# VH-VL binders against b7kms5: the designs that were tried, part 45

Target 1, 80 residues: b7kms5
Amino acid sequence: DTFETVRNTIRIESEVDESLRQLCHEERITKETWLEAAYLYLCEKPEELAQVIQLAQERLSQRKAIADYKRAKTMQERFL

## First folded at step 2 (VH-VL)

Design e10 (framework fv_iratumumab)
Fold by ESMFold2-Fast, scan of step 2:
Structure e10 (fold): chain C 80 residues (1-80), chain A 120 residues (1-120), chain B 107 residues (1-107)
Amino acid sequence: as target 1 above (80 residues)
Amino acid sequence: QVQLQQWGAGLLKPSETLSLTCAVYGGSFSGYYWSWIRQPPGKGLEWIGEINHGGSTNYNPSLKSRVTISVDTSKNQFSLKLNSVTAADTAVYYCARDSGFYYDEGLDYWGQGSLVTVSS
Amino acid sequence: DIQMTQSPTSLSASVGDRVTITCRASQGISSWLTWYQQKPEKAPKSLIYAASSLQSGVPSRFSGSGSGTDFTLTISSLQPEDFATYYCQQYNSYPLTFGQGTRLEIK
């Protein structure tokens, strides 16, 4: 029980994923450990954490708008 | 062990709507995307689209105007509707689990397949 | 959309042979590629994920390699049950796309 992991499904933008893969290969780390380290680091820096959360909210809003548009367009094309 | 079981298709006439359902057993429905793939007789595989627990969808642009995928989270089921079918839609249709991009296993579990024949 | 091209489209081989099939992506997909085996009238079975990771229960004679745009599936010593059609599939970006398939037939 000293160490436990959870497998999560996550989808990120292709360009971001490619950039992160290059970084991980260069630094000899895994994407999972980079994510863990980034979160732990930011938890100790409230001001920087707030900035990251703001960026995340902006990206989420953009993706939701695109998804909503695609859904609405599909329904309109079908007259449903 | 995750198992997918599908039903709901058979013989259709041109212009009708194709309807298939896939049920997920033995695992969590949340945290994954759930896909539909088809294969015309003697031909290759074509991805139709996917849906997650929250109802977010991605569709193949080539089919987007005719396809709707929906989810029933209370039953761990997702369904495909394809409108205005033609003979070109004759295929075996598969449902499958997609574990996602991040260190995932692609389409790792598949349903048994449903043959849909569109004929006059 | 990312186009996946397999080579060869058809291959004849004998039991015991080393068989290699190739898959090329029209743009970089890093390691986001899965190989599938499909036998007649059956659903595809996942063999290799993330370009090189063997699926649980798949014999060790199957291996995958490659990154970026060029990928290879190798069967080190062909067995009778390996005669099937093989597909590659990218999951780097939407829409998900498959190769045309490689039919592996007995010589």
Scores: ipSAE 0.007, ipTM 0.609, lowest interface PAE 10.5, mean pLDDT 84

Design e11 (framework fv_iratumumab)
Fold by ESMFold2-Fast, scan of step 2:
Structure e11 (fold): chain C 80 residues (1-80), chain A 122 residues (1-122), chain B 107 residues (1-107)
Amino acid sequence: as target 1 above (80 residues)
Amino acid sequence: QVQLQQWGAGLLKPSETLSLTCAVYGGSFSAYYWSWIRQPPGKGLEWIGDINHRGSTNYNPSLKSRVTISVDTSKNQFSLKLNSVTAADTAVYYCARTDYLYGDSEDWFDPWGQGSLVTVSS
Amino acid sequence: DIQMTQSPTSLSASVGDRVTITCRASQDISTWLTWYQQKPEKAPKSLIYAASSLQSGVPSRFSGSGSGTDFTLTISSLQPEDFATYYCQQYNTYPWTFGQGTRLEIK
């Protein structure tokens, strides 16, 4: 009967990571426990969870747009 | 470490319901989404759907009207039911782990079950 | 649904060869692509996730590259155990979809 954990390597925006690191340092918590607590809290608030999911979808779309832009810019610079 | 074992449904007649069960041994059952994927003979892979320990499901729209995936968290098992089968449903069916919704995991779609051949013929 | 198309459908190669397999998505999938290896009558085994990240335990001769719609799987020095069918899969948008497969055969 111990906690079973999953090891995950995730890529997040560097500014977000820095902000989260500062929050965790100030509050004396780990990013793992913050993530768990945030998710569990939002699961009890379906309307707020839906809003967070919408923001996540928007951020994913933005990451894709930025990746596409960078790739297109690289191709443009290669071929001019 | 994590191992999937599956069983159920071998030979079916058209219009019957396909039923398969997958049991998960080791690892964290509640941490992941669990998928069903099929492969018709000589063809590629088709994703059917996935489920988590809370019973939250995602289904392939092409199968949504006929498919139900359920979970028994007390046994670390999840099951597939596909209604109104036809010869087009003849395939090897696999259960597999997925965690795409939880970021860049190193174990996406590993492990897989051994596969179950389901044949639909009159 | 996002259509995944692999090229070639089959190829023949010799041990020691450098092998390249491509996968094209009908829509932008960023880097949300996994490569699988499947041997006859066995379940698929994941090799690469997030287009370019090697799965734990997979030999370093396998590598993936690409983003957007065009992706490549490379085997730098083919070994006897590498003869298999290879599949790409996108996990950008439900439903998850697979390529039709590339059969790698001994020359």
Scores: ipSAE 0.000, ipTM 0.590, lowest interface PAE 12.4, mean pLDDT 83

Design e12 (framework fv_iratumumab)
Fold by OpenDDE, second read of step 3:
Structure e12 (fold): chain C 80 residues (1-80), chain A 123 residues (1-123), chain B 107 residues (1-107)
Amino acid sequence: as target 1 above (80 residues)
Amino acid sequence: QVQLQQWGAGLLKPSETLSLTCAVYGGSFSGYYWSWIRQPPGKGLEWIGEINHGGSTNYNPSLKSRVTISVDTSKNQFSLKLNSVTAADTAVYYCARDIPYYFEGSDLGMDVWGQGSLVTVSS
Amino acid sequence: DIQMTQSPTSLSASVGDRVTITCRASQGISSWLTWYQQKPEKAPKSLIYAASSLQSGVPSRFSGSGSGTDFTLTISSLQPEDFATYYCQQYNSYPLTFGQGTRLEIK
């Protein structure tokens, strides 16, 4: 009847975060419980899980590209 | 949880090469920058340089001519080499996980640190 | 290089006190500032990132504010475990640079 939680920092792309927050508000749930539920659901849906993983990998790749660009730009600005 | 463990020689003579390694456990090696920082006894912190999983590096210009940071993705490790050490290089050296790859709000700073490695340079 | 200057270099306070530490950058760094706490013989611990975002697991009595060149770390009610050295660090430009540190001692 009780459960332990782990404190986490989750960073979500702004547009996605906004739409997710709106959904959670409308459905009277939290982003945390949404994530838990979504994960548990996907654990029982191997095909859908694979699709989500692929999408997640693509989004991660985009984040990496942006980060590399920002780091490079920062370095360039130092020498201007 | 992500943990960093460091190892390497702690006692050097002048002109020798400092060599330290940091291993990442319990988390993804990719997606982050990995930094080396040092702290002379009783003094502040100095950023040495960083590397990502792809091997891209950025160095502090004050040390760039002597420093090399490398990565072994197969082992989830990254290393620091500092050539031609002097007494001024005596410090506790830390490895750290720096910011994740940028997206708005993803800049956590150096949120995971190794235990530190004391390196003493003396004749 | 961007110089980070902290004030004060050291201060004494008592448990329950409100403590404020400032950090000034020699040039604009937007909000790319992290505050660290370091205890003796330990690695630094990230407290605040992006100038005002609380790191996971950090007590809410810690807060950060500021942008551009002037930044502040505030401890609303000092606890015994808060006595340590605090550092600011900018990551707006290379090389990354730290403040000289602020030693917070028990009065």
Scores: ipSAE 0.015, ipTM 0.710, lowest interface PAE 7.5, mean pLDDT 89
Fold by ESMFold2-Fast, scan of step 2:
Structure e12 (fold): chain C 80 residues (1-80), chain A 123 residues (1-123), chain B 107 residues (1-107)
Amino acid sequence: as target 1 above (80 residues)
Amino acid sequence: QVQLQQWGAGLLKPSETLSLTCAVYGGSFSGYYWSWIRQPPGKGLEWIGEINHGGSTNYNPSLKSRVTISVDTSKNQFSLKLNSVTAADTAVYYCARDIPYYFEGSDLGMDVWGQGSLVTVSS
Amino acid sequence: DIQMTQSPTSLSASVGDRVTITCRASQGISSWLTWYQQKPEKAPKSLIYAASSLQSGVPSRFSGSGSGTDFTLTISSLQPEDFATYYCQQYNSYPLTFGQGTRLEIK
């Protein structure tokens, strides 16, 4: 049995990374295999996949809001 | 080079509390599990438990009612307390760094060990 | 708890010999086994992880094999510094458990 793989670098929240690392250590799995399994499982569950996509969209919106707030605050403190 | 130094060894009376501390030098405390292992004189190794940077612990069930492992992230230290000691707790106690399952191809297992602390429990 | 049993409990050998130490788990542990070497009055040293992967800095004369319940540590050409006690450890489930040890002695 042959698997062809690709190497990726992903930036995620430190607290999420810590929690996932703990899960992987205790269950004796790698983050690569967990990611593959999670995605494949969700692809078979369309309602659950939709919920995960909604959460992802919310997290992306939160990151943008925080970035925008920090930028506005910096401008206020530096120039106003 | 990462180095572990431990202290708090000594002579104890039955019923007392064993207390040992391990300090991590020359490397990151975060990203690893930190374990305590013991070895009675002339016998084999027994895993006591582990802790991570966030304070999450896993204990050997045989010792869980008497053991507490804690972490001080500001000092890069972790500590073992074992309550209600008996002569059966006489052993050399080791602290060790445990590389977590997380990345494919990582060197796993307890790769860096402290020097050991002899604890003797006698009347 | 998973019980780890090593065989033999002691073994006598000469420099240059090929030495084999066996470890058996009471239930399947996949490849989640680490081998350690311990010299008198010293902390253990990790030799092999994931049953067959050599730890960084460990000489190539050490090798490991096996999966499931039966595992083997081999030293292809024994050196004077290899006389020590060897331990296997399962990593598959909590609590982590060690074998009773195999003492490798001078013949």
Scores: ipSAE 0.131, ipTM 0.762, lowest interface PAE 5.3, mean pLDDT 89

Design e13 (framework fv_iratumumab)
Fold by ESMFold2-Fast, scan of step 2:
Structure e13 (fold): chain C 80 residues (1-80), chain A 122 residues (1-122), chain B 107 residues (1-107)
Amino acid sequence: as target 1 above (80 residues)
Amino acid sequence: QVQLQQWGAGLLKPSETLSLTCAVYGGSFSAYYWSWIRQPPGKGLEWIGDINHRGSTNYNPSLKSRVTISVDTSKNQFSLKLNSVTAADTAVYYCARVGDYYYESDYLFDYWGQGSLVTVSS
Amino acid sequence: DIQMTQSPTSLSASVGDRVTITCRASQDISTWLTWYQQKPEKAPKSLIYAASSLQSGVPSRFSGSGSGTDFTLTISSLQPEDFATYYCQQYNTYPWTFGQGTRLEIK
């Protein structure tokens, strides 16, 4: 009632999801409130926010490279 | 459908170590914390502690010096050891699943084992 | 540790009665409270979580209310199967703590 919310679905690595679930369970918070708090905290720390963005870019690049490699390998095996 | 089955020693002498094991069938073992709760005859419930599949534990401070909870992820089992037992440790011991806060599941103990009566007497 | 106190410790009632059980926390626990029902020689069964949310499969005659330190469990029309011991539990802060229980007895 005080807050208007948007419903999102996200896909994250299973290892990260499990670790975050454990943290949320121990601290009695939801993944939604943890994400909000983490983002708001980082917005007040521009140097730390920049580092997090860089890590996110690196992780995205890794996912893309892995996907590209798997596709290339499948094509090589299937069409050779 | 999740089912918890427990077993272990029922009759102990003072100073011995209590040992109980709980096996989890169905559902996702690695996604939850797993707890031990006890209930002395005719009394209320007391939380002992919980553990996840990685071995991360939380213990009731009143029991922390005597209690160890361990996990065997390959078997989907977790175990309770309570050292230096006395007559005050006589109780029915339950294993239980801790609810999933991450997905806004707010019920704390949603599935329980059948209970194990442990009696400590000389 | 947060102390949970239930009132009354026991009460007698008849089928069809409206029954109210209360629980007080020694400090603010927001809505982080669960109610359990326990029958003799059986494990407790979760009835209500987050103070007022009914657990799936639990009859609608059960309801919970409250926030902060004062909580209430209500059974709107008591049935024979409802005679049991009821426990509240806070899950705001470790260690998790239970009330002493309220025994609901047939009159």
Scores: ipSAE 0.006, ipTM 0.639, lowest interface PAE 9.2, mean pLDDT 85

Design e14 (framework fv_iratumumab)
Fold by ESMFold2-Fast, scan of step 2:
Structure e14 (fold): chain C 80 residues (1-80), chain A 122 residues (1-122), chain B 107 residues (1-107)
Amino acid sequence: as target 1 above (80 residues)
Amino acid sequence: QVQLQQWGAGLLKPSETLSLTCAVYGGSFSGYYWSWIRQPPGKGLEWIGEINHGGSTNYNPSLKSRVTISVDTSKNQFSLKLNSVTAADTAVYYCARDRYYYDSSEYPFDYWGQGSLVTVSS
Amino acid sequence: DIQMTQSPTSLSASVGDRVTITCRASQGISSWLTWYQQKPEKAPKSLIYAASSLQSGVPSRFSGSGSGTDFTLTISSLQPEDFATYYCQQYNSYPLTFGQGTRLEIK
């Protein structure tokens, strides 16, 4: 009884999911252990962590822009 | 409902090439690995190898020099070729669906083909 | 290669009996073990994955336990349709390997 775990549900881009699935299959690791290892590794590398955070912020901004556009388009078509 | 159907040659002479094909119906071909497994009469199971939608393969080292697995994504089918057969290759051959080793809830071989008996004799 | 050894190789039992089958891995495989049932002239059927997770549609009388190197499959109250050969399989490392099987026969 050495680990306590929590269950998380996340949504990621399908192409990224496919690539990560193949990596995990070939290396005999799971997505959860890859995520844990990647985060712990980056926590020891502040400069690299900052770059990853910047990329994450850029990806989030892109997703928000797309979502905002789709919402506006749907409302316009529904109203007009 | 997912169904795997297989076909191919049943009787072979030593030194010939074994060829089997498996077709996938009722489910997604992509997102999985697809395996070949054999079982000699009265004995246990032996994993031969696997292939995914993109053509990436992993083979059992004991058979790697003689085995080739290929995929035809347009037909949702994959095929096994085993070269230079001997009497030791006499077995029922199964195709099966395998999941990626990716999520802790995933597991190997949830659907199987009906099996194909291959007999190698002089 | 990881060798999987099953015990016993054969077992005779009666309907209603509690049956246990064991599987031992030559190296640690965590919980990455699947149990299969195979009836004569048919393909194997998945029963349990990740050592203890029951496959959808499999009766609750089947259960699995263990981790590391020692694993057990239990049938709590044997039914007529349970007479079959049972196989364990590790999926911790390549190549994937199976046990030699345990044949469950009518007493």
Scores: ipSAE 0.221, ipTM 0.776, lowest interface PAE 3.8, mean pLDDT 89
Fold by OpenDDE, second read of step 3:
Structure e14 (fold): chain C 80 residues (1-80), chain A 122 residues (1-122), chain B 107 residues (1-107)
Amino acid sequence: as target 1 above (80 residues)
Amino acid sequence: QVQLQQWGAGLLKPSETLSLTCAVYGGSFSGYYWSWIRQPPGKGLEWIGEINHGGSTNYNPSLKSRVTISVDTSKNQFSLKLNSVTAADTAVYYCARDRYYYDSSEYPFDYWGQGSLVTVSS
Amino acid sequence: DIQMTQSPTSLSASVGDRVTITCRASQGISSWLTWYQQKPEKAPKSLIYAASSLQSGVPSRFSGSGSGTDFTLTISSLQPEDFATYYCQQYNSYPLTFGQGTRLEIK
């Protein structure tokens, strides 16, 4: 290894993860290098970066909504 | 499909050297870690060590002084040597493909050799 | 070394049962945990990696969860072919280490 790397777990929606995995396999790259490359590319594309950030915020909002629903459902079940 | 085939002597006397080889077929040899794992009869699994596609090794400290793992990239093979064996080294030895070298989070130990029983007996 | 402790050591269950096996690490390993299935005289088979990612070709009745120190393998509806020994393994730190195994037997 010629550069320092850090390990972390990234949870990706299953369909997106599968699609990305397939792409990486076909192109002989990794999800790690894909993410690095994508980020670096977007750093030079402020308009595109803004669009990606907006999309990411929407997806996060969806995750929160789902989590809230699951918690509410669990609470209801506990009191029935 | 990736296949691992392994071979080597199965019966040893104490103080002899264990020697096993693993050959990789049907897939890329470069780009992965390759490991040796052993399992004494009726017991659990013990990681022995690994070698990456560039020849760099990592060994279990419990065996480091006696273990050597090497690679022959021209043959898509990697080998295990374990010196000064005792009865405690009696086990089924497995070679396995470990995680992808460039993405350590992906595909750990997804392909295994058939295993080699090595018995150390006086 | 990181010690991996599985619970239970052995388990008897029936076809159709929901089965849960736990694995505890002596220190944090993030999500760097793999679950294996091993049948007699066979090499282990990878089921789950990265704690919760299903290995290709593995039935969806298998699932993994957990992070840090506590992990769980779940078989939602046990099938006849699922009776085997299961191992957890951490790959967060060297040396790589395995749990002692959980033998799943037919009741």
Scores: ipSAE 0.014, ipTM 0.708, lowest interface PAE 8.1, mean pLDDT 90

Design e2 (framework fv_iratumumab)
Fold by ESMFold2-Fast, scan of step 2:
Structure e2 (fold): chain C 80 residues (1-80), chain A 122 residues (1-122), chain B 107 residues (1-107)
Amino acid sequence: as target 1 above (80 residues)
Amino acid sequence: QVQLQQWGAGLLKPSETLSLTCAVYGGSFSGYYWSWIRQPPGKGLEWIGEINHGGSTNYNPSLKSRVTISVDTSKNQFSLKLNSVTAADTAVYYCARGDYYFDSSGYEFDYWGQGSLVTVSS
Amino acid sequence: DIQMTQSPTSLSASVGDRVTITCRASQGISSWLTWYQQKPEKAPKSLIYAASSLQSGVPSRFSGSGSGTDFTLTISSLQPEDFATYYCQQYNSYPLTFGQGTRLEIK
């Protein structure tokens, strides 16, 4: 292989993963190449990129708030 | 692009108070626990305690009587005060972000400050 | 407190070797364990969380396994840059505790 690549491991919501796998299967592409293409496309579309970043920030905030609460709750219940 | 920068290291005499501050850049302060972890020379890592955006703390019981961690949410900073230091408190002190991964039940310190050497000597 | 004990405390291995580092908890911690790598004069770097989940950007030669009280970190084909001290850490209960560390030297 002539391409230089890096390995990434990511975790995404199961519903999103199912939909993405289905799309990739139907279109005969890989998750890796879809991700690369999507990012490259958005870099050429600043308006759309900004909207995607906003959605990503919202999703991240929701996940972090829930995770923080759950971790603290679990630790406290084990102690007491 | 999250970066932790810490300061306040130095030389202390026994009985003095250790004070360190950590500033968080490039990311949200909320949704995480922010910890202090130390490492005495030639020894392993010891967790001191943690604080979240709301000011909730958990401390290592071995240090609880001497330790206070506080947060300044307007500056995205958190600080460590350790009272009544002795030579046993000589260590490199790190601040670190604790991230819980709900999907996988994972927890890790994923970003660390550069470390601050604190030496306690007569 | 849950005590984390690592073995060996140090080892030396050749480039290309398979290296195994073990961590034992004094009480059951399910899979609530993270592995870190620390190079001299640097802060630790997270490698594996939830006992077996590889962190993004970490080479695939690193893997973790185990549950309950016995855990293993494996490096399948040792590289020169893997010289470091490795730590396990439990997050099952407070206080959070680390193993004493395993120092890896490359022959």
Scores: ipSAE 0.000, ipTM 0.604, lowest interface PAE 16.3, mean pLDDT 85

Design e3 (framework fv_iratumumab)
Fold by ESMFold2-Fast, scan of step 2:
Structure e3 (fold): chain C 80 residues (1-80), chain A 121 residues (1-121), chain B 107 residues (1-107)
Amino acid sequence: as target 1 above (80 residues)
Amino acid sequence: QVQLQQWGAGLLKPSETLSLTCAVYGGSFSAYYWSWIRQPPGKGLEWIGDINHRGSTNYNPSLKSRVTISVDTSKNQFSLKLNSVTAADTAVYYCARESYYWGSEDAFDIWGQGSLVTVSS
Amino acid sequence: DIQMTQSPTSLSASVGDRVTITCRASQDISTWLTWYQQKPEKAPKSLIYAASSLQSGVPSRFSGSGSGTDFTLTISSLQPEDFATYYCQQYNTYPWTFGQGTRLEIK
């Protein structure tokens, strides 16, 4: 049997992307295989997985706060 | 659809500085590295260098002492300067997007139209 | 720098022929190789990435194989639109380097 892959697009912060691209270049791996390996590794490490989830929740909260701020500022500038 | 448009000087004399600019329309400028590649008439391709939106650059060592690539993220543009040109710098110059290490379409996947630069005394 | 050498430098073929172009790297590049097609007065188009993966929209008659230092591009049944110059490129190590090209001509 063959395996099946899905194609998706993700948007990550540019500093993170730059660092990840450098790592992938140095280690001769792709972003896709790094993501797969990282997830599979963390699934075997429940305590580490929980820490990563916490960091992800924090980053998501930060992105939301920045987006909310930019919307409010744009509204103020356009209508005042 | 993402499109690259380039412009700049076409005719140069030896010792002058080559200057080209590439503008990126539609799509995610900050997600990619952006390259300059050249092709002398009737010859193969030579990579010059790349840059990202933060201004991080990589240069071909053969050109490193003469080349500068810069970025203007407010305009989604990046530019090539090559100083001290000689007849050996006569080529079609392309700007291009790098999709390396994304896992799909690892290539220069989108190219500008090309700019012929002729260096003649 | 990694040197990429293509052979042959030019090749004459007829429609329907099986055509093979080879590319040799001066050191191990794993599978970090892309094949391009370039038609006169046009920018190159990518055909195959990671040595053997077909780009979206590229006809299945194109295939790539190889790893390490030896790579091949095969066109199983040549079509009129396939007459072009073909380039390999390594993306294992900076600087990115290309082969010198193989010009595929009508016989």
Scores: ipSAE 0.007, ipTM 0.682, lowest interface PAE 9.1, mean pLDDT 87

